# Ledger of designs, part 27: miniprotein binders against q9bqp7

Target 1, 240 residues: q9bqp7
Amino acid sequence: VPQNWFPIFNPERSDKPNASDPSVPLKIPLQRNVIPSVTRVLQQTMTKQQVFLLERWKQRMILELGEDGFKEYTSNVFLQGKRFHEALESILSPQETLKERDENLLKSGYIESVQHILKDVSGVRALESAVQHETLNYIGLLDCVAEYQGKLCVIDWKTSEKPKPFIQSTFDNPLQVVAYMGAMNHDTNYSFQVQCGLIVVAYKDGSPAHPHFMDAELCSQYWTKWLLRLEEYTEKKKNQ

## First folded at step 20 (miniprotein)

Design xg8
Fold by OpenDDE base, last read:
Structure xg8 (fold): chain B 240 residues (1-240), chain A 88 residues (1-88)
Amino acid sequence: as target 1 above (240 residues)
Amino acid sequence: SPERLEEIIRKLEEAVKLFEEGKMEEALEILWEVMEELIELIEETGDPELYEILIRVIDAWDLIDEGRPEEAIRILEEAIRRLEELIE
């Protein structure tokens, strides 16, 4: 049980979209502060299983590609992920804010992969927007807040070369989603709250992406796990 | 300790059952726990057989992700047999 429990949901905020929601998605810039990011917290508190799996993967990839090949591969994966997010931001942004769509960004297997999910996405409220949890002292950059199948969700877009049909195969991604959710729900820059999460795993080959929907109950369960990770991070930093 | 190995066996048997029932997510949660326990035992004992068993558990997970549950179950059943041989 977390020592410093904090609710994921804000009872003072309504779940109902205010009719006054701006037609333009929120894009709050991330401020580089001493405050740890969600990603940093998760990276510094990886489980034994995650560490083992990552090291095994790294060793295998180095064996197959060599050290230089592995570096190139890693750089390419990062670039592909970045381009995918940029493409999604472009797709989900209102037409008026669309800079000249780089048609090349839209011609990816990952974009093809998510097409069936995008059909169910509407009511975009935030894109690439910073969130801050002032009480718990963490920040993050969320990918998207939108309605998925009529439910308002924090949406996190992921790329994978391997199928991840089950939420368990996404490891810390659920924690990331709920961390963003909890921060957003208590960030004064946001007038609304979100109770659901969505992880979308897109595939390079254009095969249908796997959506992992997280209801309020599942979000609450992962929130507890997130709080434990945050506490672990905090303790590690006090001892450095 | 034999008791820790017995607990791992029990969990793997439960996971196999859940996979057979099509309860993939619940079974994967158990596999995750088993992985932790195996890693801890490996850290303590340095037993190469436990390492091989851990690899098999991971391979089974990958097979589940690939939509090959029957093969995953077979691998897990073999892992159980190997663990039983260690107790013995």
Scores: ipSAE 0.852, ipTM 0.940, lowest interface PAE 0.5, mean pLDDT 93
Fold by ESMFold2, fold request of step 21:
Structure xg8 (fold): chain B 240 residues (1-240), chain A 88 residues (1-88)
Amino acid sequence: as target 1 above (240 residues)
Amino acid sequence: SPERLEEIIRKLEEAVKLFEEGKMEEALEILWEVMEELIELIEETGDPELYEILIRVIDAWDLIDEGRPEEAIRILEEAIRRLEELIE
């Protein structure tokens, strides 16, 4: 029940490519400004359950590893995630070759985990590209826009050490996807729109990644939840 | 508080039924709501039994993600019994 509803889709745009589309995926640079990012909004509006789960996880990890061990662990997880995203951008870019630069990256369990998904990905339109929603006043940096099994999707790549066979276990990732989608659909840097989403959860041990496909109806449902989180963020900002 | 515990019990019973029917995603959405209600009650009361019940709900969620729904259901049924004892 958002107070200020805004549509996620733009009826003035097609999801079909046109003849003037560039042959190289779009990579719109992120301009630093004072408007909030999707990730900032979500971080500032975490639910009680998210806060509890995060704090419990931190306490258990610190008990197991010590504070210095925990800091080392989290730094390594961040580095692994960064390398994973770099590898995927390289793999999906038509201007780079896999064989010459990616041999160390091919040994990653996360890259092994997503191989079966990558076989179904084609028509890459954007990689690591900035989006902005001018009216709702937020920005983001999406991972990928491409066709998955013939459907044009905003695709978000996620690493996990735990199985995530259900979208409910990906917590805020669906909100992140639809926030990027809504921004892109109303961003003048893009001439097309996207109505589907895909969350891909890759596993450290190389087991097959879980894809979570989001059709237009499911995207609309999560868009409503995103609008509520954005309203909560905006209200907190007014009181500071 | 007894009314809130009764609502939590009804939600957990519904979630167990949905898990038994193989409707995992619907059931997980209910568990998310139950976690919020338990956290609020823990903040209000400081009751360590409610904290232990919350941990059981989280453990059940993890078991569902691991493909072990029969074990998750057993844990949730135990959580329901413990909640019923708090009312009585």
Scores: ipSAE 0.821, ipTM 0.939, lowest interface PAE 0.6, mean pLDDT 90

Design yj13
Fold by OpenDDE base, fold request of step 21:
Structure yj13 (fold): chain B 240 residues (1-240), chain A 94 residues (1-94)
Amino acid sequence: as target 1 above (240 residues)
Amino acid sequence: SREELWERIFELIEKGDYEEALRLLREYIEKYPDNPIALYIVADLLFDMGRPEEARKVLERAKELAKKTGDPDLIEYVELLERLIERLLEELKK
């Protein structure tokens, strides 16, 4: 049980999206502060076993590809992810704010993969927007807040070369989503509340993406796990 | 505890005491035979010890269990190590 329990949902905010659909999605810039990011908290609180396996994998990848080959691989993975997010931001942005859509960004297997999910996405409220939880002292950059099948969700887009048909296969991604949700729900820059999450796993080969919907109950369960990770992080930092 | 045992195993590996680490891992696997991660680590250590034939045999079992668990990352790790083992075995035959 977390020592410092804090609710994921804000009772002072209405669950109803205010009918004023902002004509433009929110895009709050991430402030570079001493405040840890969600990603940093999750990375620093991996189990010894997870750290070990990842390190061994890296060593084996270097053995297979060479040092330069592994650097190239890592760079390509990063670039593919970045381009995918840029393409999604362009697609989900209102037409009036559409920067010249690089048609080349839209011609990816990942974009093809998510087309069936995008059909169910509407009412975009935020894109690539920073969230801050002032009380719990963490920050994050969320990918998207939109309606999925009529439910307002924090949406997190992931790229994978391998099928991830189960939410359990997404490891810490559910924690990331609820961390963003909890921060947004208590961030004064946001006037609305989100109760659902969505993880979308896009595939390089264009095969249909897997949507992992998280209802309010599942979000609450992962929120408890997130709080424990945050406490562990805080304790580790006090001892350094 | 299980956690204390794993900590000891990792400490031994970090020190390069692979024989003692393997002993503890084998004892763990006897008690918990359906742990694909433990089997993977055994195979990985055997590979580093220059025992690729033994590594392959252990890794086959790890792969089967990893597929049953549906852990895509572990499957990736297993497949990578399989390729490396096969490469080493081919080199040893020349």
Scores: ipSAE 0.800, ipTM 0.949, lowest interface PAE 0.5, mean pLDDT 91
Fold by OpenDDE base, fold request of step 21:
Structure yj13 (fold): chain B 240 residues (1-240), chain A 94 residues (1-94)
Amino acid sequence: as target 1 above (240 residues)
Amino acid sequence: SREELWERIFELIEKGDYEEALRLLREYIEKYPDNPIALYIVADLLFDMGRPEEARKVLERAKELAKKTGDPDLIEYVELLERLIERLLEELKK
């Protein structure tokens, strides 16, 4: 049990969109603060075994590809992810805010992969928007808040070259989603709350993406795990 | 504890004491024979020690178990090491 329990859901906020919901998705900029990001917390609280395996993999990748080859590989992975998120932001943004759609961004296997998911996405409330949990003292940049099949979700878009048919294969992604939910639900910049999460794993070859829906119960379970990771991070930082 | 054993194994590997690390890993595998991660680490150490034939044999078992667990990352690690072992074996035949 977390020592510092905090609820994921805010009882003072309504789940109902106010009729005054802005037609334009929120895009709050991430402030560069001393406050740890969700990603940083998760990375710094990986198990020794996970860290070890990743380091060994990196060494082996360098042995296979060379140092320059590995740098290129890493850069390509990063670029593909970035372009995918940019394309999604462009697709999900209202038409009036559509800067010149780089048509080239839309021509990707990842975009093809998520088409069936995008059909079920509506009511976009936020895109690439910063969240801050003031009490728990962490920040994050969420990809999307929208309705998926009529349920308001924090949506996290992931790229993969390998099938991830199970939520368990997404590692800490569920923790990231609930961390964003909990922060958003208590961030004063947001007038609404979210009770569901969605992880979408997009594939490079254009094969249908896997949606991993997280209901309120599953979100609450992962929230407890997130709080434990956050406590571990906080304790590690006090000892440094 | 299992955790203490793993900590000791990682410390030994970091120090370059691969023989003692392998001993502890083997003891672990005797108790827990279906751990693909332990088998992968054994194969990886054997590879670093210039023992690619032994590494290959251990890695075959690791691969089978990794596929059963469905861990895509572990499968990737295994496949990468497999390619490296095969490359080394080919170089040693030259």
Scores: ipSAE 0.794, ipTM 0.949, lowest interface PAE 0.5, mean pLDDT 91
Fold by OpenDDE base, look of step 20:
Structure yj13 (fold): chain B 240 residues (1-240), chain A 94 residues (1-94)
Amino acid sequence: as target 1 above (240 residues)
Amino acid sequence: SREELWERIFELIEKGDYEEALRLLREYIEKYPDNPIALYIVADLLFDMGRPEEARKVLERAKELAKKTGDPDLIEYVELLERLIERLLEELKK
């Protein structure tokens, strides 16, 4: 049980979109502060086994590809992810006319992969927007807040070369999503609240993406796990 | 505890005491025979120890179990190590 329990949902906010919701998606810039990001908290609180396996994999990748080959591989993975997010932001942004879209960004297997998910996405409220939890002292940059099949979600887009048909295969991504939800629900820059999460795993070959929907109950379960990770991070930093 | 055992195994590996690490891993596998991660680590250590034939045999079992779990990252780790083992075996035949 977390020592510093904090609710994921804000009782002062209604789940119903206020009529005052801007027609334009929010894009709050991330401020570089001493405050840890969600990603940093998760990375610094991985299990010894996870850290070990990743380090061994890295060593084996370097053995296969060489040091320069591995750097190139890592750079390519990062670039592909970045381009995918830029393309999605362009697609989901109402201000960007099709004419301003880099056609090359839209011609990807990842974009093809998510087409069936995008059909069910509407009511975009935020894109690439910063969230801050002032009480719990963490920040994040969320990909998207939108309605998926009529439910308002924090949506996290992931790229994969391998099938991830189960939410368990997404590792800490559920924790990331709920961390963003909890922060957004208590961030004064947002007037609304989210109760659901969605992880979308897009595939390079254009095969149909896997949507991993997280209802309010599942979000609450992962929120408890997130709080434990945050406490672990805080404790580690006090001992340094 | 299981966690304490893993911590000890990792400490031994970091110190380069692969023989003792393998002993503890084998004891673990005897108790928990269907753990693909433990089998993968055994195969990986055997590879580092220059024992690729033994590594291959252990890794085959790890691969089968990893596929059953559906962990895509573990499958990737296994497949990478498999390629490296095969490359080493080919080099040793020359």
Scores: ipSAE 0.795, ipTM 0.947, lowest interface PAE 0.5, mean pLDDT 91
Fold by ESMFold2, fold request of step 21:
Structure yj13 (fold): chain B 240 residues (1-240), chain A 94 residues (1-94)
Amino acid sequence: as target 1 above (240 residues)
Amino acid sequence: SREELWERIFELIEKGDYEEALRLLREYIEKYPDNPIALYIVADLLFDMGRPEEARKVLERAKELAKKTGDPDLIEYVELLERLIERLLEELKK
């Protein structure tokens, strides 16, 4: 159990956002400060086993590809993920539809992979938007808040070269989603809250993406795990 | 307990004491025979020790178990090591 419990949902906020307004999706700018990001917390609280496996994987990749080959591989993976998120922001933004679009961003296996998911996405409320949990002292940059099959979700888009058909295959992604959700629900830049999450894993070859829906109960279960990771991070920071 | 055992195993690997690390890992696997991560680490150490035939056999079991978990990162780790083992075995035929 976390020592410093905090609720994921804010009872002072409505679950019923006023989505009929023609407002542009929120995009709160990320401000650099001393408080940690969600991704930094998760990276710094990996188990010793996870760290070991990652280091051996790196050594084996270098053995297979050479150091330059490994650097190229990791750079390409990063760039593909970046371009995928840029393309999704463009596709989901009403203003981007009215402006010229980079055609190369829209033509990828990853974008093909998510087409069937995008048909079920509507009511976009936020894109690439910063969240801050002032009480728990963490920040994040969420990918998207929108309705998925009629349910308002924090949506996280991931690229993968390998199939991830089960939510357990997404490792820390559920923690990332609920951390963003909890921060957004208590961030004064947002007037509404979200109780559901969605992780969408897109595939390079264009195979149908796997959606991993998280209802409020599942989000609450992962929220407890997130709080433990955040407490672990805080304790490690005090020892430095 | 388990945490202490794994910390000791990682210490031994860091020091290069692979024989003792293998001994502890094999004891762990006897108690937990369905742990694909432990089996993968055994294969990884055997590969570094120049024992690729033994590594290959252990890795086949690790691969079978990894597929049952659906862990794509572990599957990738296993497949990468498998490629390296096969390359080493091919070189040794010369």
Scores: ipSAE 0.653, ipTM 0.910, lowest interface PAE 0.9, mean pLDDT 85
Fold by ESMFold2, fold request of step 21:
Structure yj13 (fold): chain B 240 residues (1-240), chain A 94 residues (1-94)
Amino acid sequence: as target 1 above (240 residues)
Amino acid sequence: SREELWERIFELIEKGDYEEALRLLREYIEKYPDNPIALYIVADLLFDMGRPEEARKVLERAKELAKKTGDPDLIEYVELLERLIERLLEELKK
């Protein structure tokens, strides 16, 4: 149980923007400061078992591919993930030209994989936007806030291939979403809040992506787990 | 406690004392037979020790349990180790 429980939702905020909100998505710049990021907190609070398994995986990948092959593999997976996120930001933003650069980005299996999800996405409120939890003192950079099938969600886009060891555990994906959600709901740069989450796992071969919807109750359950990880991080740094 | 036992197991593996680590892991699995991570680590150590036939048997069970948990990271780890075990077994037949 967390020592310092704090609510994920802000009762003083609406889940819908008023008529004076801008028509273009928010993109709050990420400013580096001393407070930890969501991804740093999650990486620094991995269990000894998780760390062990990742190190063995690295050794096995090197045995399979060789050191140069492993470096090429990880670089390629990272680049594909980066291009996937760039393509999604371009598709969802009215500010970028879609014709020239975006056509190359659209030529990937990952983008094909999410097409059926994108048909259900509307009302984009934020893209690649910084969030800060002013009370709990952590920051993040969320992928997207938009409506999915009529529900306003923090949406996190994942590729099915992940570069390791620099990528977080798959079980941390819901923690990342709720951490961003809680931060946004208590960040003065945002006038509204979000109560739902969506994790979309895309496949390189273009197979239909798997959407994982998180309603408010499920988000609250994962929020408790996030608070425990943040407490663990704080105690770890206090003792260093 | 479970935490104390796992800490000891990881310390033994780090030191290269794989036989003692296996002994503790096998005792753990007798008490908790449906833990896919423990089974995976047993198979992983057996592979490093040059015992791929034993590793293959243990890994088959770990794979079944990993799929039930829905842990895609563990599934990836299992499948990678499986490929390496099969490669070693094929090499030994030559």
Scores: ipSAE 0.670, ipTM 0.917, lowest interface PAE 0.9, mean pLDDT 84

Design yj13
Fold by ESMFold2, fold request of step 21:
Structure yj13 (fold): chain B 240 residues (1-240), chain A 94 residues (1-94)
Amino acid sequence: as target 1 above (240 residues)
Amino acid sequence: SREELWERIFELIEKGDYEEALRLLREYIEKYPDNPIALYIVADLLFDMGRPEEARKVLERAKELAKKTGDPDLIEYVELLERLIERLLEELKK
């Protein structure tokens, strides 16, 4: 159990916005500082077994593809994810932002994959927006805050290249969502809070995306696991 | 002691002492015979040591167990190593 417990939800905040909603979703700029990011904390607290297996996988991929082939593979995966997030930000932004982008950005199997999810998304409150947990001292950049089927969620978009259907491991994905949620709920740049999460896994071939909804109870369970990872990270910094 | 055993195994692999790492891994597998990660690591080391027929036999069992767990990362690791082992076995026929 965490030694320094802190609540994920803020009792001093309403889960409902004011009657007059903002016309443009929030986009708080990410400030460069020494406070660790969510993704850095998770990367630095992988188990020794996870690190070992990933390094052996890397060696085997290089053996199969060559060093240049592996660099091309990883670069392509990264680029596809970046383009997917750019496309979603454009789609979910006001009409003025969308008309500034070419149709090639919106032409993707991943975008086709999420269409049925996007029909259930409304009330976009934030896009690609920085969050900071002032008390626990971590930062992040969340993808989206919007209503999904009437419930306000922190939404995380993931791409998956799968030639055949299978369930991707999401061990750390729920931790990212709850870490962003906890930070947002205690960040003075935001006037509202969020109690639910959504992880959306999109597919390159356009197959229907898989939504993974996280209610408040599930978020609280993963929050405890996030606090443990943050404690572990802090202890490692003391020893360096 | 289980955590200490794994730390020793990883240390030996990093040092390149694969024979001693295999000895400890086989002791572990004797006690925990249905651990797919341990079996995968044995196959991975045997492949590096140029013993692909032994690696293939161990990996068949690791693959069966990995599918039961549903761990997609481990399944990918196993399938990648399987491709490499089969390539090496085909090359060695010559």
Scores: ipSAE 0.642, ipTM 0.916, lowest interface PAE 0.9, mean pLDDT 84

